# VH-VL binders against b7kms5, part 204

Target 1, 80 residues: b7kms5
Amino acid sequence: DTFETVRNTIRIESEVDESLRQLCHEERITKETWLEAAYLYLCEKPEELAQVIQLAQERLSQRKAIADYKRAKTMQERFL
Below, E stands for the ipSAE of ESMFold2; O stands for the ipSAE of OpenDDE; V2 stands for 0.75 times the mean of E and O plus 0.25 times the DockQ between their complexes.

## First folded at step 11 (VH-VL)

Design tb14 (framework fv_pozelimab; at its last look DockQ between E and O 0.44; V2 from the best seeds 0.00; counts 0 for: pae O 3.1 > 2)
Fold by ESMFold2, look of step 11:
Structure tb14 (fold): chain C 80 residues (1-80), chain A 125 residues (1-125), chain B 107 residues (1-107)
Amino acid sequence: as target 1 above (80 residues)
Amino acid sequence: QVQLQESGPGLVKPSETLSLTCTVSGDSVSSSYWTWIRQPPGKGLEWIGEIYYSGSSNYNPSLKSRATISVDTSKNQFSLKLSSVTAADTAVYYCARDYTLDEGSSDFTIYMDVWGQGTLVTVSS
Amino acid sequence: AIQMTQSPSSLSASVGDRVTITCRASQGIRNDLGWYQQKPGKAPKLLIYAASDLQSGVPSRFAGRGSGTDFTLTISSLQPEDFATYYCLQHNSYPFTFGQGTKVEIK
């Protein structure tokens, strides 16, 4: 019944994170409040939320491919 | 949301080939590495091997001469064949998603985040 | 292959106890270690990846530590649902290898 928060970690591409940090600094807000506000705003905008979800799915696919490439490259010499 | 389900015969005769299929739901078999693991009743876990959807595979040396893992992208499945089985191959067989997480630069981490329920395969005459 | 040795093989504990399980690798594996929980008749469940990172949905009473060759899993206050067998897994080098398991039982 109190305003509860949850601590967790996220990983953001460095250029995106740098841009987001700059925006938050300029607007005198935190990343946390920006994330909350962005989500709450999009909840009332189904078409815009769908576009964000589509972009997130594309970025997720790209990040998986990069991770798999790094694994394949590194592990080829790790047989023991 | 992602689910894995093993299927195949529960009883296999000695010297024959054990054949299992893992059906992937809620994800594409072309999006990850996929792994087979087994556990003899009352014993520990043994990594059998893995496959990347494009066909690249890695096997436990203890099983390399007998084990083959394959992917069928049209059915969204991956499979294990283990030839020339003996009683020592009696185990619960699990399939698992073998997720690779990007950690920046050239680094990454691996974890098996989704597992099938497991299927007991008994090798008996 | 890299050998993973867990200690102890089994232990008895009461609800509320602090439990520590260790895992030792036969050579350095950096932080390439995961902890898995298995209850009877069920598949293993991921608890900890990268030696210390908590998987989503896993209670914060579970904590992983270590790097190199020596690793620990700690349960700060044991709950009834934590009685299970715990396995470490190294993924630094092929073949991937599990520890032999640690069974946590009711005292």
Scores: ipSAE 0.419, ipTM 0.813, lowest interface PAE 2.1, mean pLDDT 90
Fold by OpenDDE, look of step 11:
Structure tb14 (fold): chain C 80 residues (1-80), chain A 125 residues (1-125), chain B 107 residues (1-107)
Amino acid sequence: as target 1 above (80 residues)
Amino acid sequence: QVQLQESGPGLVKPSETLSLTCTVSGDSVSSSYWTWIRQPPGKGLEWIGEIYYSGSSNYNPSLKSRATISVDTSKNQFSLKLSSVTAADTAVYYCARDYTLDEGSSDFTIYMDVWGQGTLVTVSS
Amino acid sequence: AIQMTQSPSSLSASVGDRVTITCRASQGIRNDLGWYQQKPGKAPKLLIYAASDLQSGVPSRFAGRGSGTDFTLTISSLQPEDFATYYCLQHNSYPFTFGQGTKVEIK
C-alpha cells in the first residue's frame, strides 16, 4: 500500500447497510472508499455537511433511546 | 481526543465517605454512559456503577447501599461517593466512558473505550 | 450475578507463540462480551467488543470468538508488548462482571 489505513469497526443499521452494499457493488467501490469519498466531498460542501451532521445526530439519538430501553430491561430482568 | 481524569483524596479514614470526581475533556458527558470501576491492589476489576447524563444510574448490588454516582453537566464531570468505607474499599478507582451502540431490535453493544489513568484510594486510620 | 470464569489464571509463553485465553459465563450472554488488556500500573485497554469485533487500532493478531457461554481470546503470534493481564467483561446483565483475569508472562 502507498498509504496508511486505520482499522475501524463500523456498525450500520441493517437496511442502510444492505442498500449501501448494493450501491457499492454496482459502482465497483467499497464501503470504506465510499465513506472516504463522501467525507472529502462534504468537507467542501458546508451546507450539505451540516445537513448530514443533523441527520446523523437524529439517528444517534434514536440509537441511544433504544439502548437506554434495553439497559433498563436488562436491569429489570435481573431482579425478577 | 476524549480524556478522563480522576481526582480526589488518596487517603480516607474508615467509616468516612470516599469522594472522587472524573473530569471529562474532548467530549460532552451527554454523549455516553459514564462508569466507575475499581481494582484492589493485586486483584481483579470490579464494576461499581454507571450514570447517564439524564441522571439515570445503575449500581452493583454489592455496593448499591453505599455508592452514589452523580453527573454535573455544567462542569462536564461525574462523581462517585462511597459511604462507610472499610479497608476492603482500598483500590485503584477508574472512571471510563461506556459506549453503547444499538445493533438492531434484539441486540446492543457496550464497551468502555476510554479510561482515566486511575487513582489510588487507601482506607486507613 | 453472572459469573465469568477465565482460564488459565496465568500462563507462560514466548514471543511468536500462539496464546489462547478462555472465558466462560455462568449463563448465556449472547455476544455481550468484551476483552481488555491491562499492563502494570496502567488502566485497562479495550481490545475486543461484541465478542469478536476488534477495537480500532488493535493489531489483527488479536481475535475474539464465541457466543453464548464460551468465549476465547487468541493472540496468533505473541509480541513483546502483549505480556500483560487480560480480562473478559460481560454486559448482558447487571451487574456487569469481569473475569478474574489471565496473566500472560514471559517464559
Scores: ipSAE 0.057, ipTM 0.772, lowest interface PAE 3.1, mean pLDDT 91
ESMFold2 (binder alone), look of step 11: mean pLDDT 90; pTM 0.926

Design tb15 (framework fv_pozelimab; at its last look DockQ between E and O 0.72; V2 from the best seeds 0.00; counts 0 for: pae E 10.6 > 2)
Fold by ESMFold2, look of step 11:
Structure tb15 (fold): chain C 80 residues (1-80), chain A 126 residues (1-126), chain B 107 residues (1-107)
Amino acid sequence: as target 1 above (80 residues)
Amino acid sequence: QVQLQESGPGLVKPSETLSLTCTVSGDSVSSSYWTWIRQPPGKGLEWIGEIYYSGSSNYNPSLKSRATISVDTSKNQFSLKLSSVTAADTAVYYCARDYTVEYFGSDTFDLYFDYWGQGTLVTVSS
Amino acid sequence: AIQMTQSPSSLSASVGDRVTITCRASQGIRNDLGWYQQKPGKAPKLLIYAASSLQSGVPSRFAGRGSGTDFTLTISSLQPEDFATYYCLQYFNYPFTFGQGTKVEIK
């Protein structure tokens, strides 16, 4: 009745996280079980999965650009 | 499956320019900062400099502006040129991917070199 | 430039020993410090970032501690694969600088 899990820290954009937390609270589930269910559901739907992957790639690129910008600005201000 | 591989001449004459290229596979050079690090034989590691593909770069001042790092997005490569070399520039040269992670509510960031080339020895000798 | 001084420069230890390596910064660097492992003929491998955060896939016997100027890497029970040279790296200020390294040898 028990299963092995991996414990990880993830970071979610605050507005998305607020909405997801509200949904999970209303449905009495956890973010972890929601993520697992969403992935398992999409595995059966190749076209929808492809759209989710495209959005995820776009969001990843945006997050990386913001992180690189903040690093460059912080380094400049810390030593200038 | 990100892989980095250094290439270039293993022997360079004093006063000439050391030129190395890092070929990136499994990732785009447009996605990260890219870094050169060197290690003289039997000695420690020295950070040479870094570049973001847009041309933003930072260099170790110990190299006195002799170092230039550049990106070629069409070949998915980044390169190091080190001018006016001496025997002191003999080292194993590594290229590395430089990943930056920011934390909300803080101006601090984590920086780590998560993928490295295997290194190439460059000897400066006449 | 910020100088990073490691101690000891080398040590000999047996499998199962607790090993502690220190790294001292010449000025405060907050927690902007990483630890890297390098085996002969190989590139360095990241172990610890942000002074104390364990990189994914790194065994839990590795632990980093410290803030400011004094930092430690501890291996709680040394394994045969842990015989290597260890480097700290500060990324608080340009230029980024490594410590001179600590070689951990089998006794």
Scores: ipSAE 0.005, ipTM 0.641, lowest interface PAE 10.6, mean pLDDT 84
Fold by OpenDDE, look of step 11:
Order: C-alpha cells, then sequence, then structure tokens
Structure tb15 (fold): chain C 80 residues (1-80), chain A 126 residues (1-126), chain B 107 residues (1-107)
C-alpha cells in the first residue's frame, strides 16, 4: 500500500514537455505517474521498447551535439 | 556502465616526458569532452586540460607549454603528454568525462565530471 | 585565472552535526560552480552542480546555495560516510579552478 520514491531531475524539450503536461492535465494524472506507467507498459512490449530506446538514443545524440556546440561558443566568448 | 582507466609508467625521470592513456569503456569518446586532472600528494586538485573528439583542446595556462592531450577514436581512448617534467609534476593523475548539461532556450550551460578513472600515481625521480 | 577560496580548510564535527563549507570566487561566476567529495585513495565524486542542483543519487542532506561570488555547501546532518575532503569547482571560465579543499574530520 506504500512505496518509496526516488528524487530525479528531469529536463524535457519544451515542446514535448508542453504537450505532455497538457495530456496529463486532461487525463488527471501526473507526469511522474505517466512516466512510471509508460515504462511498465513498455517492459511488456519488447519491440516497442526497442523503438523507444532507439529514438531516445537519437535524441540524446542531438542534445549532446547542441550542448557541446553551445559550450564551446560561450566559453570562447568569455575567454576573449 | 561507463568506465575510465588510466595507464602508463608510474616513474618518470626529470626532464623526460610523462605519458598517460585513458581507456574508455561503456561510452564512445566521440560523445563528450574528456579531461585530465592531477593531485599532488596531500594537496588539492588541478585541472590540466580537456579535449573534444574533433581534436579541439583547452589547457591550463600553467601547463599549456608542456601539456598535449590527444584522442584516438579507433581505440576509444585519449592521452596526456607532459614534457620536461620536474618533481613538481609528481601527482595522482585522473582522467574524467565531462558532461555538458543542456539548457535549451537559455544562453547558459553547466558541466560536471560524472565519471572518473581510479587515478594513477606518477612519480618524478632520478 | 579565477581564484576559489574555501573556508575553513579543515573542521572537526560529530555525527548528526550541521556542517557548512563556504567558497568564494575572485570574480563573479554566476552559478557555474560544482561541489565534489573525495575520500582517501579515491577519485572525487560529484555532489552539486549549477551551485544548487543535487546530482542524482546524492543524499538530500547535501545542499548547495549561492550565486555570483559566495557559495555554500551544507550537510544538514553529518553521517559517518560524509567524513571526507570537499572541493568547489568553478567552470565559468578557463582554466577551471578548484578551491583548496575542506577536510571534514571526526571530532
Amino acid sequence: as target 1 above (80 residues)
Amino acid sequence: QVQLQESGPGLVKPSETLSLTCTVSGDSVSSSYWTWIRQPPGKGLEWIGEIYYSGSSNYNPSLKSRATISVDTSKNQFSLKLSSVTAADTAVYYCARDYTVEYFGSDTFDLYFDYWGQGTLVTVSS
Amino acid sequence: AIQMTQSPSSLSASVGDRVTITCRASQGIRNDLGWYQQKPGKAPKLLIYAASSLQSGVPSRFAGRGSGTDFTLTISSLQPEDFATYYCLQYFNYPFTFGQGTKVEIK
């Protein structure tokens, strides 16, 4: 009847976050419970899970590339 | 899991070149900045420099004239060379992965060293 | 280079104590500051980044505060595993620079 929670910081791309927030509001659920439910669902769907992982890897690569570029540019400006 | 491991001679003679390699597993060296940090025995931490997989590097001005960092994507490792060493270069040398935090829509960014090697002691002695 | 000055250099405390470590930058670094914990014979471990963001897996008894030039790391209730040396790190500009460290010892 009781469960422990783990604190996490989650940063979501703004457009995705807005869409997700809207969905959660309409369905009267929370982003946290949606994530839990989605993961548990996918654990039982190996093909769908593989697709989600692939998409997540692609998005991560894009984030890293943009972040590293931004870092380099900002640091160069500060160094000058 | 991501793991970093330093390797190289633990003893170097004065005026010679210190050479270390960091082997990365569980992640590609093409995905992050990679850093060398050292710590003299009983003292604090000193940032040596960093390298991006493209070859772009930044160095501490205190060591820039002597330090060279390189990356080998084929071996998934990066290296440090420090020339003309003296006793002052005796230290535990750490390699680390830099992670840049994404703040999209902002002009700011953050970074941290999330994975470290265990460190390797290099002693400069005749 | 930006100088980071930690205080105190060392302190003695008991389990359950509230511990506060300060770090001052020689110039404004916004919130580009990290806190690391190092135990003897081990590599440093990230605790806080962006001055106040707690790294995943780090106990909530650790808290970072501050911006500009003055920063603090607070351990609300010191635990046995918290006896270590702590370093602040600025990454606002090159070269990245550490504070000299604060050793938290058993009283």
Scores: ipSAE 0.588, ipTM 0.875, lowest interface PAE 0.8, mean pLDDT 94
ESMFold2 (binder alone), look of step 11: mean pLDDT 91; pTM 0.927

Design tb16 (framework fv_pozelimab; at its last look DockQ between E and O 0.70; V2 from the best seeds 0.00; counts 0 for: pae E 7.1 > 2)
Fold by OpenDDE, look of step 11:
Order: sequence, then C-alpha cells, then structure tokens
Structure tb16 (fold): chain C 80 residues (1-80), chain A 126 residues (1-126), chain B 107 residues (1-107)
Amino acid sequence: as target 1 above (80 residues)
Amino acid sequence: QVQLQESGPGLVKPSETLSLTCTVSGDSVSSSYWTWIRQPPGKGLEWIGEIYYSGSSNYNPSLKSRATISVDTSKNQFSLKLSSVTAADTAVYYCARDYTVEYFGSDTFDLYFDYWGQGTLVTVSS
Amino acid sequence: AIQMTQSPSSLSASVGDRVTITCRASQGIRNDLGWYQQKPGKAPKLLIYAASDLQSGVPSRFAGRGSGTDFTLTISSLQPEDFATYYCLQHFNYPFTFGQGTKVEIK
C-alpha cells in the first residue's frame, strides 16, 4: 500500500534532537515515523495531549524570546 | 487562525498625513515584530518599517523621517503614519507579521512574513 | 541598501514546464532570503524561507537553492495556479529589500 507525504522542515533543540536520534537508532525507526506514531497515540489520550500541548507552548515561548533577542542584537550589529 | 486587517482612509490630500491601522486577531501583538509594506500600482514591493511590542522600531531610510509606526497592545493593533505625502505615496499598503525563526546553537536567525493583511489602497490626490 | 536583482523580469511558460527564477544580491546575505508569490489583487504569499526551506502547505514542486549572492527558485512542473508574480526578499540587513519581481505568464 502507498500513502502521500508532506514535506516539512523541523528544527529541534540540540539536546532533545540527539536523544531522539539515539532512541530512533536503537529502536530501528525514523524520527518521522516516531512523530507520526506519537501524535496518533496522543490523539487517543486527551489528558496526555493537553500536557504535551502545554509543554510545547512553554518551549515555544522560550524559543521566541531567544530568537527575538538574537535578531535584535545581530541586526543592530549589522546596521552599525 | 491569525488574521490581519488594514483600515484607514483610502484618499489623502498632498502634504497631509497618511494614517493606517492594522488590527490583529488570533495572535497577540506582543509575540512578534510587525511590519508595513507597500506596493505602488503595477510596481514592486517596498518595505516601510517594523515595530516590536516594546516600541522599538526600524524604518526604511528611503522614507526619511516621514514614517512613524506605533503599537497599541490594549487594542491588539499597530499603526502607520506617513507625513507630507505626495502622489509617489499612492500604493496598496499591507501589514504583516514577521515571524523570527529560532536557531539554537548558532548566531544566526531567520525571519519571514507568514501572515498578511489583504492590503488597502491609499490614493494621494488633490 | 542591498540590491536584489531578479531574472528574468517576465517569462512565458506552459503547464508542466520547468521554471527557474534567479535572484542576485549586491553583497553576501548568507541564506537570509525568502521567496514570495503574489497573484493579482492579493497579498504576497510566503513560499520559501531561509533560502531553501519550504513553508508549510506549499507544494513540493517549489524549491529554493543558493547562498551568499546567487539564489534560485524552481518550479519543477508548472501548474495552472502557479501563474503569478514572484519576489525574492533579503533580510540580512536594513532596509529589507525585495527583488523587482518575475511575472510568470501563460504561453
């Protein structure tokens, strides 16, 4: 059987990415199939899904704050 | 979903001040930089300037000191004022969200305008 | 200001054709370049960011390549909905500047 795929660029924090890559290697799966499986699992676990969403929101806020700081600093240096 | 909507007069007389407001829904103005871009009829795109929710702003030098961008967090909107307008300022004006991409472990960053208003035509004419 | 020069300014193509648009920066901008699509009467739409990263929801027939000063946008197989004007944008330094645009028309 065949299925359609969608191309996405995923950037993961380095420590998390390394840990995830190691897990996938040990279990002989891919990061992509792990993400698919994890999402499908969580779709059937509303409480766990809510927890993951909350954690994801917190991590996004942290990323955004860092990104905005780096942008301002870098652009200021370039503009001078 | 994130939505942006421009509002303001579509006609401005020469030497007067163009004033536009962008109302944001589905996202807080405190979460990103916010940008104004314009496009004269049949021509290309020109970046006007941007503002962060803290009030920090950057402008295109081509507009000298005529452009002023402000943000109102209480209304979740940001505005553009362009003084001393001439016929050359006739254009479709867009507001947009410029989202900064995170690159951990590097000194680099990237950004893109992922959400745009539909644009509003402002004609400068006596 | 950094100048962005697109080529060609316009081109005619048929459905199924491979289309390539180039953008050259007047100085090195690393990968700080985006590609936007604009249809008549509509706001520009993001296609590619960071020179080669495909925005979510954008068909895989679109591809961005390049770094430094020379960049390309490629449509592997032109579809009817792809007839539009395309712009590159640099955000390496202020002011952010667009290319003059490339209009892709029906042959």
Scores: ipSAE 0.547, ipTM 0.864, lowest interface PAE 0.9, mean pLDDT 93
Fold by ESMFold2, look of step 11:
Structure tb16 (fold): chain C 80 residues (1-80), chain A 126 residues (1-126), chain B 107 residues (1-107)
Amino acid sequence: as target 1 above (80 residues)
Amino acid sequence: QVQLQESGPGLVKPSETLSLTCTVSGDSVSSSYWTWIRQPPGKGLEWIGEIYYSGSSNYNPSLKSRATISVDTSKNQFSLKLSSVTAADTAVYYCARDYTVEYFGSDTFDLYFDYWGQGTLVTVSS
Amino acid sequence: AIQMTQSPSSLSASVGDRVTITCRASQGIRNDLGWYQQKPGKAPKLLIYAASDLQSGVPSRFAGRGSGTDFTLTISSLQPEDFATYYCLQHFNYPFTFGQGTKVEIK
């Protein structure tokens, strides 16, 4: 049997992560199985997938803006 | 799709100013930090410096006295000027996007260069 | 400036080989280390960020490891398209600095 795994680090906003962890705990599933199920479900639902992609793009833009601000602040503090 | 394209003269005379422009498509220059990196033929990579669209910039100390990076948001471009060039400045010059990932609940971050231009060779010679 | 030292400078390998490239920082850089692949005539391509995180679309045969000062890039089964030069980059503090590169070539 060939077994293939992928190992990735993800970063999730604290409030979203807390809610997701609680949901997974209540439903007795793991984040990994939730992620797989959510994607497989959305693959068959183009309009719902498009809504998720739109939200993801908006969140990506927001996180990038925050990261650029933090980069400037952090590097100033380290610059000696 | 994000694309970066360097442009500028491929030949520059010693003591003159090297000028390069990076044209960005599929993204806005106001959304990221933007970077210049160079590579002498057959050699390794050297970070030149970066700019945020507001004009905030950081330079390699080895080049700080000669290098200026600027951004033109109306043309969606950023540029490099390197003054008083010598043969040591002969290199392939790359522009790149600095993508920064937030570390939630931290003052730290991760960054990487996810999109690069194709590179342009600039030769310094008479 | 933080000096990044790669080993080896070059290596020859066959398809299917497991190869390991090391990168050592002159001071602690936490996990602020990326790995880039460059083929002749092309711009570098990001493989690994945060020392161990695989960039989207990069084959899983690439793996990064380490923190602090000692880092490795491993290719578990070398493929024909993996013959290239590999660079580490620290982004812990300015100026950002690359290792000198490791050329992986056909044996």
Scores: ipSAE 0.015, ipTM 0.703, lowest interface PAE 7.1, mean pLDDT 85
ESMFold2 (binder alone), look of step 11: mean pLDDT 91; pTM 0.941

Design tb2 (framework fv_pozelimab; at its last look DockQ between E and O 0.68; V2 from the best seeds 0.00; counts 0 for: pae E 2.4 > 2)
Fold by ESMFold2, look of step 11:
Structure tb2 (fold): chain C 80 residues (1-80), chain A 125 residues (1-125), chain B 107 residues (1-107)
Amino acid sequence: as target 1 above (80 residues)
Amino acid sequence: QVQLQESGPGLVKPSETLSLTCTVSGDSVSSSYWTWIRQPPGKGLEWIGEIYYSGSSNYNPSLKSRATISVDTSKNQFSLKLSSVTAADTAVYYCARDYTLDEGSSDFTIYMDVWGQGTLVTVSS
Amino acid sequence: AIQMTQSPSSLSASVGDRVTITCRASQGIRNDLGWYQQKPGKAPKLLIYAASDLQSGVPSRFAGRGSGTDFTLTISSLQPEDFATYYCLQHFNYPFTFGQGTKVEIK
């Protein structure tokens, strides 16, 4: 109420999402508050933030490759 | 920050080949699907076709016999050739990045997230 | 090919109005539908992907809904910069096809 929020959608690898849901449940927090807290924490830690960015870039590249594979396979199976 | 720029002649004679190049900056042409779209003046948009950098391509059946899309990884460019043009091929031509997003499981989503500014090609004697 | 039919073809509206544009597919396309905005002399710009997901940097007054064959784009409070032509595009199967467009003009 006092904090303006923006509704977003994100896509998380299922294994990571399951683990994150378990953590949030155990700690009695929400995924969105965890994401906000994680970002705010890293903003004060430049070296840790850089490490997270490097990992995020690697995961992005892997996701692109997987998505391109799924697209090629699916479109081959759709005969028009 | 990814940018796309179309280049090529603005005037092409009937029966000749329309040839356009899209220069990619801020990204590698080897990392995505790439597409050409056209829009006749005052009209709607038409998908021409796409290419994956490895040479796999898909075309609109309405243009398949005349359209060829190719990629030049050394120049970070992809191109369109449209043969045997007529006045009906007069249009603004756009290049775009055709991004594939993983949706999990066996699913995905496609969208054109980056577009060039467009170039008008007029087919006239 | 999958035909995409937009309605209306044009509309006239005032700043602050809520406007709704529809797009119908000739067969089921799941949620493989994007919405694009085009201003005169400019390239199209992605607004919505996967029928309802807002592209980065797009104002939250834009909302997409639908799946299967029936889709809508809604602008909850029309702003001066929203006067443009809007296109839907299906990415379900080749050839990828656009709707004919909806021109939104100032009234």
Scores: ipSAE 0.373, ipTM 0.818, lowest interface PAE 2.4, mean pLDDT 90
Fold by OpenDDE, look of step 11:
Structure tb2 (fold): chain C 80 residues (1-80), chain A 125 residues (1-125), chain B 107 residues (1-107)
Amino acid sequence: as target 1 above (80 residues)
Amino acid sequence: QVQLQESGPGLVKPSETLSLTCTVSGDSVSSSYWTWIRQPPGKGLEWIGEIYYSGSSNYNPSLKSRATISVDTSKNQFSLKLSSVTAADTAVYYCARDYTLDEGSSDFTIYMDVWGQGTLVTVSS
Amino acid sequence: AIQMTQSPSSLSASVGDRVTITCRASQGIRNDLGWYQQKPGKAPKLLIYAASDLQSGVPSRFAGRGSGTDFTLTISSLQPEDFATYYCLQHFNYPFTFGQGTKVEIK
């Protein structure tokens, strides 16, 4: 079988990435196939999917707040 | 899906004020910086400025004295006003979402991933 | 303002060709560079951010490289849909500034 892939840059919080990496190593899978499998699994689990989405939204909000702060601070310093 | 749509008059007389509005759908204006870019016919792209939902804004110095960007969170819109226009201000005007991504430590990434289709504004008597 | 010198201004190429576009910044901008594709009558489309990261959905034939002052966009095998104008954009400091653009035309 052959399939096409889409390249995505994925940045994962360091502690989560380390934990996920360890899991993938132990299970002899990749982070990519883990994500694919997890998504496909959740597609059949609407309640669980909703929970994951909510968690993802919370994490995104946190990242956004941090990113915006960094940006503002950094740019201000660069103007000096 | 996030969509942006520019609106406003396509014709403005010299010395008058160009006024455009970008309507955002599928996302809150509080989620990103919001940017205006323009492109004169047959020429390159020029960054005009940006605004954050809090009201903080940055402008291209070349236009700062004439450009005002504002945000209306109640309407999920942001706007551009450019005063004292001349023929040189004739361009396709784009609004865009300017997203900031955390890259860890002190690093972050900026990119404009969603654009409006653009609207032509012609300055003519 | 940081000046972005993009080259070439235009090039002619055939389907399957390897195409390379360069941008040079007047000062160091780390990896704070994006590449955008624009087709006639359309808005620019983000291809690459952070100098080398592909936007979701962008074909792998596109590649961005570089850091500091010298950057390149490479199309490994030009496809018919790739004929367009490409722009680099620095966002290291305000004002954000674009390169002059590179028009990739069919040979």
Scores: ipSAE 0.580, ipTM 0.880, lowest interface PAE 0.7, mean pLDDT 94
ESMFold2 (binder alone), look of step 11: mean pLDDT 90; pTM 0.922

Design tb3 (framework fv_pozelimab; at its last look DockQ between E and O 0.62; V2 from the best seeds 0.00; counts 0 for: pae E 3.2 > 2)
Fold by OpenDDE, look of step 11:
Structure tb3 (fold): chain C 80 residues (1-80), chain A 125 residues (1-125), chain B 107 residues (1-107)
Amino acid sequence: as target 1 above (80 residues)
Amino acid sequence: QVQLQESGPGLVKPSETLSLTCTVSGDSVSSSYWTWIRQPPGKGLEWIGEIYYSGSSNYNPSLKSRATISVDTSKNQFSLKLSSVTAADTAVYYCARDYTLDEGSSDFTIYMDVWGQGTLVTVSS
Amino acid sequence: AIQMTQSPSSLSASVGDRVTITCRASQGIRNDLGWYQQKPGKAPKLLIYAASDLQSGVPSRFAGRGSGTDFTLTISSLQPEDFATYYCLQHFNYPYTFGQGTKVEIK
């Protein structure tokens, strides 16, 4: 292949990552190509894409909330 | 898309209070931490402080006695006040979104991913 | 405060060159380091966070490495748009502190 890739660090929630890893293993694909394929598929499915975006936003909000708590706790400990 | 815009007087007299406001668009100020940074002409960057949506703030000790950061959720803005300014406070002042992301376990990532264009504040008689 | 020392303060390079900038912290900061690019008259732009993670939209020619006290930013093949000043930033502890910057100039 002659396509160029873009480097990205992707951190996935552990349970989701494990499930995705198992799927990719069974189907002989990679998480990267899964993401590419999923996105391309969804680009042709506007309603499904909207649903995925909403879910992604909810998950991001959860990450932010957890991160904020961790940060506050960590910073407090660093000043003690 | 999230955008930040600094506003305030570009000229302040010595001993007076520098006052700037950062207007946030495309996102709520309650969704992130918010930071002020400054850069004297031809020099490097200095972190001033940050504010949480809850009103909790942290400051650079070098400026803590003079700096006050506040947030106005009703206007989707946060502000910087710097009292008793001198020529040394002449700088381009930037506001930025200080993003915190969960990395799992006890780890998290912090980065300033969105910046205002900056506003020059000159302290002069 | 944690001191961040960048090296070099400035360098001259040509398009296509490999460029390496280093940042050393006065104490361990784990991977709590970011790299920013600033062009004249513009605000800094985030390139790398968490020492090695590329911000979305940043070209793959940029790479961050390191942990603890020693960090590097590498541009594998310098492009015309890469001539700028680069800053490291630690956010391990307050106050957050920047390196003094590295100006990458055209040779």
Scores: ipSAE 0.353, ipTM 0.822, lowest interface PAE 1.0, mean pLDDT 93
Fold by ESMFold2, look of step 11:
Structure tb3 (fold): chain C 80 residues (1-80), chain A 125 residues (1-125), chain B 107 residues (1-107)
Amino acid sequence: as target 1 above (80 residues)
Amino acid sequence: QVQLQESGPGLVKPSETLSLTCTVSGDSVSSSYWTWIRQPPGKGLEWIGEIYYSGSSNYNPSLKSRATISVDTSKNQFSLKLSSVTAADTAVYYCARDYTLDEGSSDFTIYMDVWGQGTLVTVSS
Amino acid sequence: AIQMTQSPSSLSASVGDRVTITCRASQGIRNDLGWYQQKPGKAPKLLIYAASDLQSGVPSRFAGRGSGTDFTLTISSLQPEDFATYYCLQHFNYPYTFGQGTKVEIK
């Protein structure tokens, strides 16, 4: 009667993580139960799910650009 | 979801230019670093070079005078040209996606998470 | 260029054995090292990135350790599908360089 769980690593922008931790603390829930609830709720709401996916795609692009910038900057500095 | 496919001639004559193209599907060439790697038959792997989609590139010094990597955003492809080839350039050539993962602050990590199947190029008259 | 030295160059092992492969860098590379598996006629497949992080879909019997110059890949209980050649790759600085490879064979 126990659902099998998966251990994984996720990386969240620090300001978002701080805000989410504060919300979860105030509501006496955990980050993982919030993620599960948010996903299950959105599964029943196609239009809202599409908006979340669009926002996620935008954030993914921004985070990718930041990572690529860090790579380029660091590699140039190593050639000094 | 993301797939890479090498294409180009399997036979190239000595002193000519080897030209290969990697076609990207399920992703945009405008979103990553892209890499060419080669492996002579029965031997180890050699990094040829990389390109960031904007045209910035870095090459193995051993090949820098002969290698050019380029991007064609309209066709979602990136390419390798290797000039003045000899028998020593006979190898399986792979294209790969260089994924850069943000680790926070000033840190990042790199890994080649998607590879093409490889194409053998033989240099022979 | 940063030289990556793998050892052993080959080894023979039985299913169920614990296998350890070593990779040494000629200078410090932090944890900027990946492990790749290659089967005959196939492209390399990423197993481990950042020296110790397991790639999605890779079995937990694979483990990476190390930082700086000395790194290991361990297969805790060798399976039939693990007979392959394994490469380390440093991506700390240009040119990126692979180890010479370690061939893991049956018996």
Scores: ipSAE 0.297, ipTM 0.786, lowest interface PAE 3.2, mean pLDDT 89
ESMFold2 (binder alone), look of step 11: mean pLDDT 90; pTM 0.929

